# VH-VL binders against q9umr5, part 453

Target 1, 268 residues: q9umr5
Amino acid sequence: SYKPVIVVHGLFDSSYSFRHLLEYINETHPGTVVTVLDLFDGRESLRPLWEQVQGFREAVVPIMAKAPQGVHLICYSQGGLVCRALLSVMDDHNVDSFISLSSPQMGQYGDTDYLKWLFPTSMRSNLYRICYSPWGQEFSICNYWHDPHHDDLYLNASSFLALINGERDHPNATVWRKNFLRVGHLVLIGGPDDGVITPWQSSFFGFYDANETVLEMEEQLVYLRDSFGLKTLLARGAIVRCPMAGISHTAWHSNRTLYETCIEPWLS
Below, E stands for the ipSAE of ESMFold2; O stands for the ipSAE of OpenDDE; V2 stands for 0.75 times the mean of E and O plus 0.25 times the DockQ between their complexes.

## First folded at step 21 (VH-VL)

Design yh48 (framework fv_nofazinlimab)
Fold by ESMFold2-Fast, scan of step 21:
Structure yh48 (fold): chain C 268 residues (1-268), chain A 123 residues (1-123), chain B 112 residues (1-112)
Amino acid sequence: as target 1 above (268 residues)
Amino acid sequence: QVQLVQSGAEVKKPGSSVKVSCKASGGTFSDYAISWVRQAPGQGLEYLGEIIPMFGYRNYNEKFKGRVTITADKSTSTAYMELSSLRSEDTAVYYCARTKYDILEGFSDFDYWGQGTMVTVSS
Amino acid sequence: DVVMTQSPLSLPVTLGQPASISCRSSQSLVWSHGNTWLNWFQQRPGQSPRRLIYKVSNRDSGVPDRFSGSGSGTDFTLKISRVEAEDVGVYYCMQGTHEPYTFGQGTKLEIK
């Protein structure tokens, strides 16, 4: 029998977005128990990420407890950051495959339609003034805003991303690293035509330097210091990178070729 | 100036379905969420669900789940609410209303409403 | 679901006198620092609801200064300093902090 699959959605999202994904899983792995968590749907997806982590944690505990052989996580967009934190804060998670589906793992820095929709009068160059305030950190999108031109402010003010990435010290960092390293596989998916995640390489732990030149995962300080275990995971062969061109941000969960290439192989 | 214009009154038989439209003008349709609210004669307001065309998001009040479907056509700036398996207690005025999600200014809940569409369910 | 309770349900008022409507929620409506998604609507006979107040105390454009909103957490009030004939109608509070969004049962304001 197949391991249960838990799906964590993104910004302004619901279980309806995953109907094609569920169809694909049912076709290739019939009998798989798939739970799409209907927590923090719609406007509630804007609540602070630590609040979302607490709520999702309460929902996943009984699912994991009933699956002694383990579970798989499929975490889309912002949901990938929720899952990063879940794997770190849970002392007893039994996640085999963590499938991160176009998630801004090193943060977001882009002038997208989503930014214009939520901050109509702001540009990426000035959003740091809002996001790196205590008020701004009460909104999920600001929890992973990573302005490469104000890295000192990001490191000091980020209440979520800088902490889970080990970019700033936290009392629980050693335990979080130990917990995260229990994951079987870290499957990273993303691509250049996403149109929302900026830079798209953030889905693979790459990110801008101060000159907006993308540095890949192996050149990141968090990787070099092994702050939460990326270097250790890569060394044991546990990181899978699956980039795909031609897929827009809202199509990752409904593209059959993407599913067959990047997701299906990891759903034992 | 924004205006939400709804389709005309409907009289339906029990067991049938009704589809009400809400056309938006005066601004960009994709900048807003559209909600549906109903009011039975002499009663209060009851929320049915919401659609956010920008994100393709839709969600429904559990009380109506399985009977209500909300859709949007961006090309015509029109939102639709379809209610199936109609009963006499579904007789009500159905309203659409818009919401703007602006983090700096705050969420502008239900700032403009359509004129309402009377749906009468009788045999 | 969050239950919104209004009182009174019927509010007869003499012209020129003040009126006050209470709204209580079964759960806190605080979202974050400074953000509480509590709104007030007016529905005149035969008309669509019209928003008067958003975010507890902010008046919509065109709403007379006679109307004011206040409150915090779970207890909210709509006040009309001097009732005029055009104020006749039903008033509803609404919360947007928790899904599904919910309305109070309504307060019918009538002139004596």
Scores: ipSAE 0.751, ipTM 0.866, lowest interface PAE 1.2, mean pLDDT 93

Design yh49 (framework fv_nofazinlimab)
Fold by ESMFold2-Fast, scan of step 21:
Structure yh49 (fold): chain C 268 residues (1-268), chain A 123 residues (1-123), chain B 112 residues (1-112)
Amino acid sequence: as target 1 above (268 residues)
Amino acid sequence: QVQLVQSGAEVKKPGSSVKVSCKASGGTFSDYAISWVRQAPGQGLEYLGEIIPMFGFRNYNEKFKGRVTITADKSTSTAYMELSSLRSEDTAVYYCARTKYDILEGFSDFDYWGQGTMVTVSS
Amino acid sequence: DVVMTQSPLSLPVTLGQPASISCRSSQSLVWSHGNTWLNWFQQRPGQSPRRLIYKVSNRDSGVPDRFSGSGSGTDFTLKISRVEAEDVGVYYCMQGTHEPYTFGQGTKLEIK
């Protein structure tokens, strides 16, 4: 029968956002046990990502323990970064498909309405002054702020993304890589019309260089060095790329065509 | 200044539902979160839930989940709170209040309140 | 849920004298260094609550300087240095660090 599905939400989210996704799963895979984790909802989604990882870890342990055949993760937006870290820090996870819904896997560098709402006096060009302080790193959105014009500050100050991507050294890096490589499938979903994730290719491990030219995953140092296992996963045939145009940021979990094309095939 | 103006008093029978509105003046409605708080006669303040139109987010206090629904209409700058399956204990003044989430300056919790809407549940 | 406990619940004060209200939380309200989401509200008879203090000690615009907030972690105080007749009402502390947001029971300030 179908493996249980664990859903991890994004910034200013709760289980309510996934009502259509649950409907789709029930229609195509009836009997699937789906758990949408209502942790760090609302303003608590702004807590530091490592704190969120610890809380989600405690919640997923008993779910994984009850499913010896494995589980699937569906992780939306910021939640995809939480799931990245979970797969690395858990030395006993049994995740088959990790489905990343429009998550900024290489970080965020956009002057969007969401950014202006949280930082009304800031532009993307000056947000590094706030985010790369110890104070700024106490907020989740700054944990994955990746200013391509201040790489030295990003590498030194990022308490989360630079570490989980292996862009900065960490004592646990080798263990994190070993753990992450146990995942069955890494399903990457995103698209040019998202409007929030910038660059949208961040959802596929692409990102801006110093001239704001987007380089794909295979051109990234983290891929070339195989820092946390992307090159190994790709060689194993375990990475799935599913880009789709016409989908805005809040619609990834409620579009039937997207579900049937990119998600449904990976829910065994 | 943005003002929050609520709909008028309601008298409801047990088992029915009530929908209270909260209209923000000006054009900055989507810049803020709107929360709902109630106060039974002679009692303290109790939080029901919050909506953040910018993020399409809504969340409810577990005590009221399943009975409370909070919605927003950006075109009219109006937030709504609907409470179903009313009982006499739901008799209270219902307030809307706004919050600004500014990371640099800090969260400005409940900085402005509506005038309140008295909801009386009686048989 | 985080329990907010105020003391005293009834506070009779002579005009011109100081008044002090205590608020204690069942859990730490510290979000991060420099950010503690503790607020104080005043509710005059028949009126909506009005925020006086946010982030422990920051006074809202238009709030007289005789009002001050202090505290840290789990213990907080609202002080009125010289009580005026217009200060009559119920005072509430409120935490926004943990969901659901919770209020203290309220302290009724009366002129004796």
Scores: ipSAE 0.783, ipTM 0.884, lowest interface PAE 1.0, mean pLDDT 93

Design yh5 (framework fv_nofazinlimab)
Fold by ESMFold2-Fast, scan of step 21:
Structure yh5 (fold): chain C 268 residues (1-268), chain A 123 residues (1-123), chain B 112 residues (1-112)
Amino acid sequence: as target 1 above (268 residues)
Amino acid sequence: QVQLVQSGAEVKKPGSSVKVSCKASGGTFSGYAISWVRQAPGQGLEYLGEIIPMFGTRNYNEKFKGRVTITADKSTSTAYMELSSLRSEDTAVYYCARTKYDILEGFSDFDYWGQGTMVTVSS
Amino acid sequence: DVVMTQSPLSLPVTLGQPASISCRSSQSLVWSHGNTWLNWFQQRPGQSPRRLIYKVSNRDSGVPDRFSGSGSGTDFTLKISRVEAEDVGVYYCMQGTHEPYTFGQGTKLEIK
């Protein structure tokens, strides 16, 4: 009997994005109970991430309670950040595999078509003025905007990412770290042809320094300080990195080769 | 100047499917979300679903899940709404409408509408 | 689903007099401070709906200033300060804060 799988979608998404993923899981692991959470669908995906975390938490509690053997999470795009926070705030989660599909784990800083679509009069260099305001922090995309040229503003204004990454002090940091460390496996998936997540290495906890040079996870202060447990997880052999070229942002949940290579092995 | 032009009226038999088109002109098709709304004769407006071509995403009203499919063809700037397993209660005028998601200016819900497509379901 | 309730259902009005339509939502439509996704549409006989008001109180281009929207949270009002013959039609409120988007049942404005 396979562990249940809970799927958390991304920006503007709904359960319909995961029809192919469900088919793949049914083919390789027949009988798996898969729940794709239809919360914060469409425009509601732009609501503040802490509000989304609260709603998803309420939805996952009964699913986890029914599965004493554990559950798996598959979390796509910004959904991966929701799942990061869930694992930290839940004292009694029983997640085995946390599969992060092209999620901006260290944040987003890019002048992409998505940015221009949502902020047509803004550039990446100027977006900090909007995102690091109290008004901007009421939108999910600004909760993980990480401008490497304005670290002081990011640390002071980010109500979500800076807190969950342990880059900013929080009274619950020790408890959040303890809770996150209960995860069995952290499976990181992403690639250079995504076209949306910028830098794409953010999916692997890499990010820009002040010169816009990408530094990988092991060079990040968050890792070196072991702020929420990345160094501890890596030492336990619990972090899996699965980069794949040739996959655009909207195709991670519908590519069979990606599924077979990066996801299927972790769905015990 | 923005305009949404829909396909012509259709008469369908119960149990069949209908596919209505909505062609956008004036401005960038990929710059918008396209929603579908219906109105039964003498009744109010009912939301069916939305597609956002830029994000490759679509979401549907739970009432129509399993029967409604919304697609988009960026090369022709055309959105489509297909409704299957038709019954007499599906007789309505079907409208497409545009939404612009600008975070700074705010969401511009249903700012332009198509002319409507009458779908009649009868035996 | 969020239920949108309009009152009255039928609104006979004398030309030149004011008219008022109420819209109530079953839960708060506030997204964030300053952002409430409540819209008003006019549908003339045989025509597509036309948006009059967006974000509670903002008039669309070309909409006469005799139309105004107000409200907050769950209670909203559309006012016409001086009804003209062209105003005949059905008026709908619509919320975009929660999925699925929902409309009020409509208010039919008629000249008496």
Scores: ipSAE 0.788, ipTM 0.889, lowest interface PAE 1.1, mean pLDDT 93

Design yh50 (framework fv_nofazinlimab; at its last look DockQ between E and O 0.72; V2 from the best seeds 0.75)
Fold by ESMFold2, look of step 22:
Structure yh50 (fold): chain C 268 residues (1-268), chain A 123 residues (1-123), chain B 112 residues (1-112)
Amino acid sequence: as target 1 above (268 residues)
Amino acid sequence: QVQLVQSGAEVKKPGSSVKVSCKASGGTFSDYAISWVRQAPGQGLEYLGEIIPMFGTKNYNEKFKGRVTITADKSTSTAYMELSSLRSEDTAVYYCARTKYDILEGFSDFDYWGQGTMVTVSS
Amino acid sequence: DVVMTQSPLSLPVTLGQPASISCRSSQSLVWSHGNTWLNWFQQRPGQSPRRLIYKVSNRDSGVPDRFSGSGSGTDFTLKISRVEAEDVGVYYCMQGTHEPYTFGQGTKLEIK
């Protein structure tokens, strides 16, 4: 029998967005219990990410308890950051595969349609003034805003990303690393034609340096210092990188080839 | 000059469906969310759901989930609300209204309303 | 769902006198640690609702300064300092902090 699958959605999203993914799972893995968590829908997806993590934690606990053999997570876009935080804060999680579906794991620094819609009078170069304020940190999109040109503000003001990356000292860092390392596999999915995640390599823990040159995961300080366990996890052979071109941000969960190549092999 | 212009009154039989339109003018349609609110005769206001045309995303009041479908056509700047399996208690005026999701200025809910569309459900 | 309770439901007022409408929510309307998405609408007889107040206390364009909003947490008030004949109608509070958005049951303001 197949392990249960838990799906966590992204910004302004709902369970309907995953209808095709659900169909693919039902066709290839019949009998799999799939739960698309219907929390923080619509406007509430803008709530602070720690608030969302708390709510999603409460929802996944009973599902994991009923499946002692383990569960899989499929976490899309902003949802991938929620799931990574879950893996860190839950000392009792039993996640085998954590499938990160085009998630901004190292943050976001892009002038996307979402950004223009939420900040109509701003550009990415100016958003640090809003996002790195107490006002801005009340909104999820600012919780993972990562301006490579204002690293000192990011490190001091980010209430979410800088913490789960271990970039700012906190008393739970050792426990969170231990918890994260209990995951069986970390499956990283993304691609150059996403159009929203900027840089798209953020989905693979890559990110800009101060000159907007993309440094890969292995060149990042959080990897080199093993701040939350990426280096250990890679050395264990537990990180899977599955890049795919030709997929826009809203199409990751509705592309059959992507599912078959990057997702299906990990739904044991 | 922002205007939300709705389709005309409808008379429907129980068990059928109704589709109400809301055409936006005087602004950029994709900059706003469009919400639907109803008011039964002599009663208060009740939220049905919203659509964000820019992203095509929708969120429904659970009371109506499964019966309500909200859609948008960006090329005509028109939002639609369809309510199925109609019953007499669905007799109401149906309004569309808009919301601006501006993080810096704060959310601006229902700053403009359509004129309303009376839907009467009778046998 | 957040229940919004208005008081009074019927409010007869003499012209030129003040009026006050209470709105209470079943849970806090604070977004997180910041703003509160509470709105007030006026519906004149036979018309669509019109927004008067947004974010608790901000008057919309064209709304007279005799209208004011206040409150925090779960308790909110709309005040009219001097009621005029054109103020006749039903007043609704509405919360946008929690989905689904919900309205109070309405307060009918009448001139006695």
Scores: ipSAE 0.736, ipTM 0.861, lowest interface PAE 1.1, mean pLDDT 92
Fold by OpenDDE, look of step 22:
Structure yh50 (fold): chain C 268 residues (1-268), chain A 123 residues (1-123), chain B 112 residues (1-112)
Amino acid sequence: as target 1 above (268 residues)
Amino acid sequence: QVQLVQSGAEVKKPGSSVKVSCKASGGTFSDYAISWVRQAPGQGLEYLGEIIPMFGTKNYNEKFKGRVTITADKSTSTAYMELSSLRSEDTAVYYCARTKYDILEGFSDFDYWGQGTMVTVSS
Amino acid sequence: DVVMTQSPLSLPVTLGQPASISCRSSQSLVWSHGNTWLNWFQQRPGQSPRRLIYKVSNRDSGVPDRFSGSGSGTDFTLKISRVEAEDVGVYYCMQGTHEPYTFGQGTKLEIK
């Protein structure tokens, strides 16, 4: 039988968005038990990501317990960060494939319609004033705001991304790295036409330097220092990069071609 | 001058479906979320679900999951609520309402309402 | 789901006298950032609900200053300093902190 699949949604999202994905999985892997977790739906997805991690952990633990052979995670957008953190804090997870579906794994610094929608009176250039405050860090979107022009504020104020990345020293860094490395495969999915994840390379652990030049995963300090295990995963062939053009952010979970190319191979 | 104008009253048989529309004017449709609330005769208010046209995301009250479908057409600034497998208990006035999301200012829930659409389910 | 409990459910008031409606939530409505999503709605006979108060104590435009909202955590109150004839209707509290959004049972305000 196929391993169970657990799905974690993104910002302002819910299980409904994954109805097509469920259909695809059912068609290609009949009998697969797919659980789309309806936690922190809608505006609740704005809650601090650590709170979300705790909630999702409580939900996945019993699922994992019933699946001794392992499970697969499909985590979309903001959910990809939740899942990475989840795998970092769980010393007994049994995740075979962690599929990061258009997730801002290295953070967000976009000036997109999404951002303007949430912050109608703010711009990308000054959002650091909000996001790197204690108040701002109570919002999920600020938990992975990564301003390349204010690295000091990011490193000191980011209560989530900087920690799971191991960019700021903390007592759990070694253990979290060990836990995360339990994953069988890390499947990174994203593309240049996403329109929301900015830069889109963030889905592949690429990100801006201080001059807003996009550097690849291998050029990132988190990789070079192997702070949470990226270098180790890559070395053992456990990282899969699946870029795809022509897909908007809200279509990653409902594109058949994307599913067949980037998701399906890792559900066996 | 914000207005939410809903479609007219409906009379439906049990087991059928109803689709109510809500056209927004006086603002930018994509800047807001549209929620649906119903009120049975002589009863209180019950939240059904929400759509955020900008994102295309939908959130439903679990009580109605599987029966309620909320959609939006940005080109016409119109939201829709479809309720299937109608029962007599679904007889109610259905309202659409607007919500503004703003992290800094806070959420402005249901600041404007439609006039309501009476849906009667009877055999 | 968060249960919103209003009291009283029926509120007969003499014109010119004050009125007070209580709303209690089954759990805290305060988000970690400090905001509280508690609204009050007025529904006059035969009309759609109208928002009076948002975020516990903020009056909507056009709402008379005789209406005021207060409270914190799980205990909230709507007050009318001097009830007028046009205030007749049903009042609802609503929480928007937790999905799904939920309303109180409603308080029917009538003139004695």
Scores: ipSAE 0.773, ipTM 0.895, lowest interface PAE 0.8, mean pLDDT 95
Fold by ESMFold2-Fast, scan of step 21:
Structure yh50 (fold): chain C 268 residues (1-268), chain A 123 residues (1-123), chain B 112 residues (1-112)
Amino acid sequence: as target 1 above (268 residues)
Amino acid sequence: QVQLVQSGAEVKKPGSSVKVSCKASGGTFSDYAISWVRQAPGQGLEYLGEIIPMFGTKNYNEKFKGRVTITADKSTSTAYMELSSLRSEDTAVYYCARTKYDILEGFSDFDYWGQGTMVTVSS
Amino acid sequence: DVVMTQSPLSLPVTLGQPASISCRSSQSLVWSHGNTWLNWFQQRPGQSPRRLIYKVSNRDSGVPDRFSGSGSGTDFTLKISRVEAEDVGVYYCMQGTHEPYTFGQGTKLEIK
C-alpha cells in the first residue's frame, strides 16, 4: 500500500550508509519496498555525474514501471543532484516525493576538510582552474563546483550543474523543465551545522553572489526565470523546506528526529 | 614513519566470528582510506572491503556482503575488520592497507600494508 | 567483476637476465586521460605485499630503477631489466578503476 522508496547515495557511499534510514521507514511504514541503489559505490561515485545519471536511470525504470501509484526518491548529498537530473531526463517518471537530503542543489564552494581530502594542495579560490577544465569535468565533484567569482567559467565549462539548473542553454531544456514539473513534492532538507555543503543554503537553492553574500532561492535568477520550474512548484505549494540545526553531513540519513520531522510525513 | 600494526593470530571454530585490528600511526589516520585484503595459504590476494573515516563510508566486496563488517575508531587511529559465520575456506592471512584519494595527483592505492594477521578456522 | 589475468604464472630466470610479466584486464582500466588505476605489487616469502608501481608506470620511492611498468587500456607489463637474488617472490597486478578492486593470480619469480 505504501509507495516504493528509491534511495540514491552520495560521494564514496554505498547502501550501508542507509541502514538506519531503512529501519526508520520499516518502523513507521511497514511493508514499504525500499531499494537502495548500489551503483557507483565508493570511488566510482567520483565518475562524471551524467554517467551516473545514465546508470541510475536504467536501474529506476523497472522499479517505476512496477509502481503505477508512484514512487518516492530519497537522495543524499551528491545523490540529490543525480535525482535532479533523473527527474529532468525521464519523460515518464512517476515520482511523488523527491526528498533531497543536504544536497548542493546550487553547487559547492568551500574550503572544507572534504575538499582538502580530495584536493590537498588546492584552495576553494583556485580550484576553478582544475574543475573547469575538460580533465576536471571527468570527476563528479567538479561537475557541481560553483565558483561565484568565476561565473563565466562555470557557465561555459560546467557540463552538468549549469545545464540542469538552466543557467546555460541546452536543446532539451524545455523537455527537462516539463519532466521535472511532474514531481509531486520537492522536499528540501539541510542545515547550518552540516559542515560540508558550502554554503549550506545550497541545499535550499540559495547560493553566494560575487561578494559571497548568500542569496536565497527566491532571489536566484534560475528561480526568477523559472528555468526548470522552481517558481511554478512553489506556487503549487509543492516545495517543502525543512532546515534542522545540529546535524553533521554524515548524520542526515541516521537521525531519528530528522526522519520523523522532515522525511516521514512525505512517505505515503 | 608510516606503520600499520595488526593484532595477533587467531584460531577460530567454524560458525564463529573474528575481529582483526589495524592501528595506524597517529596524526594522519583520517587522511586515508583503509582496505582489507586476505590471502589463503599458497593462494593469491582477495579484496574484502574499504572504510573511509573522513566520509564515514564503507564498501564491501559483494562476495563477503552480509559477513564482513569494517569499522574505525578515530580516537585510537584503529580500523577493524570483523568476519562472521567463519568457514574453513576463510583460513587466510588478513592484511590492512591504506589508500590516499588525491584527485589531481591520482589515487595512491595500497601504498603501505600491515604485517598481516593469520586467522585459522578449524574444529 | 574485472578479471585480471597474469602470464606467465611461473617465471624461472637466471640472475642478471631480464624478466617480463604480462597483465590483462577484462575491461578497460582507463578512468580518464592520464588516469589508469593499475598497480604492481611484490611479495617476498613470508612478507606483506609491497607496492612497486602505481598508475601503470610510476615507480614508488625506494624501488630500484630496474623495475618498470608500461601498458594501456587492458594490457600491461612489468619488466625487470636485470634480475637480482632479492627479486624472488610473487608479483601481482591490481586494478583500482572498478569496484571491487581485483588482483591478478600472481606470478612466481624463481632463480634457476
Scores: ipSAE 0.816, ipTM 0.899, lowest interface PAE 1.1, mean pLDDT 93
ESMFold2 (binder alone), look of step 22: mean pLDDT 90; pTM 0.929

Design yh51 (framework fv_nofazinlimab)
Fold by ESMFold2-Fast, scan of step 21:
Structure yh51 (fold): chain C 268 residues (1-268), chain A 123 residues (1-123), chain B 112 residues (1-112)
Amino acid sequence: as target 1 above (268 residues)
Amino acid sequence: QVQLVQSGAEVKKPGSSVKVSCKASGGTFSDYAISWVRQAPGQGLEYLGEIIPMFGTYNYNEKFKGRVTITADKSTSTAYMELSSLRSEDTAVYYCARTKYDILEGFSDFDYWGQGTMVTVSS
Amino acid sequence: DVVMTQSPLSLPVTLGQPASISCRSSQSLVWSHGNTWLNWFQQRPGQSPRRLIYKVSNRDSGVPDRFSGSGSGTDFTLKISRVEAEDVGVYYCMQGTHEPYTFGQGTKLEIK
């Protein structure tokens, strides 16, 4: 018997995107109860992340309550940030494996076609003016915009990522850290050919310094200070890193080799 | 000057499937989301679903989930809507329409529509 | 799903007179900080719908200024200051704040 799996989708996405993932799970772990949460689908994925966290929290509570042995989370792209917050705000979560599929865990700073699609008159160097405004913070993508050249503005204006990463103080930080540390395994997946998540190492808690040189997780201030528990999890042996080349952003949930290598081992 | 040009009228038998095309011209296909909306004779408008070719993402109205499939071919700038297990109640004009997602200017919903494709389901 | 209710459903108007169409939603269409995704469409007989207004009050290019949109939250209005013969058709409000997008049942504007 396998633990139930809860899937949280990404930007502009819906449960339909995970049909291949569900097929893979059914083939390797038959009988697994998989729930793909159809909340904040399509356009609603642009809603503020704290609003999404509240909605997903309400949906996962009864699933977790019915599974005393624990559950697994598979959270794709932006959905990985929702799951990060769920693990922190829930005093009673029983998540064993949190599988983060190419999620910008340290934020996003990219001059990609995706940025131009949502901000056609902006460059990544200028987006801080919009994203760090009250207007911009009402859109999910701005909640994890992390401009390494305006880190002071990010720390003061980010209503979501800076708080959940412990980069800015919050009254609940100690409780959030304690809750997050209850997770059994943090499985990080991503790769250089994603083409959307920038830098791609954000999926592994790496990020740009002020010169746009990527510093890995162990060099990040949030890791060194153990702000929300990464250093403690790594010391416990609870962090798994599974990078894979050759996979574009929209293919993480539909690649069989990726599934067999990075996901399947953690679905006990 | 962007046009959305749809495929021609179809007559289908109950239980079959229909696939309607919507070809975008005069602009960048990947800059827009493409939605499908239908209108039964003498009735109002009903949303079926949307595809965003740039993101490779799909979202369907729950009422049609399991019967509707929306796809896109970026090389031909064409979106497709396939509806299966057809019933007489599916007789309608099917429209494609485009949406621009611009966070600064705001979402521009259904700013341009195709000419419509009449789908008749009869035995 | 969000229910969009239009009133009146039938609107006979004398040429040159004003016309007003109401649209009410079953829940708030406010996204946040003034973002409200409410749109108005016109459908002339035998034609595809044409957008007149987006984001409550913004007129599309080429739409005459006699058309105006207003409203907030759950209550919206489309006004035509002086009805002209070419305004005959069915008018629909549409919300994009909540999935699935939904339309009002339509208001048929006819010249008396």
Scores: ipSAE 0.778, ipTM 0.885, lowest interface PAE 1.2, mean pLDDT 92

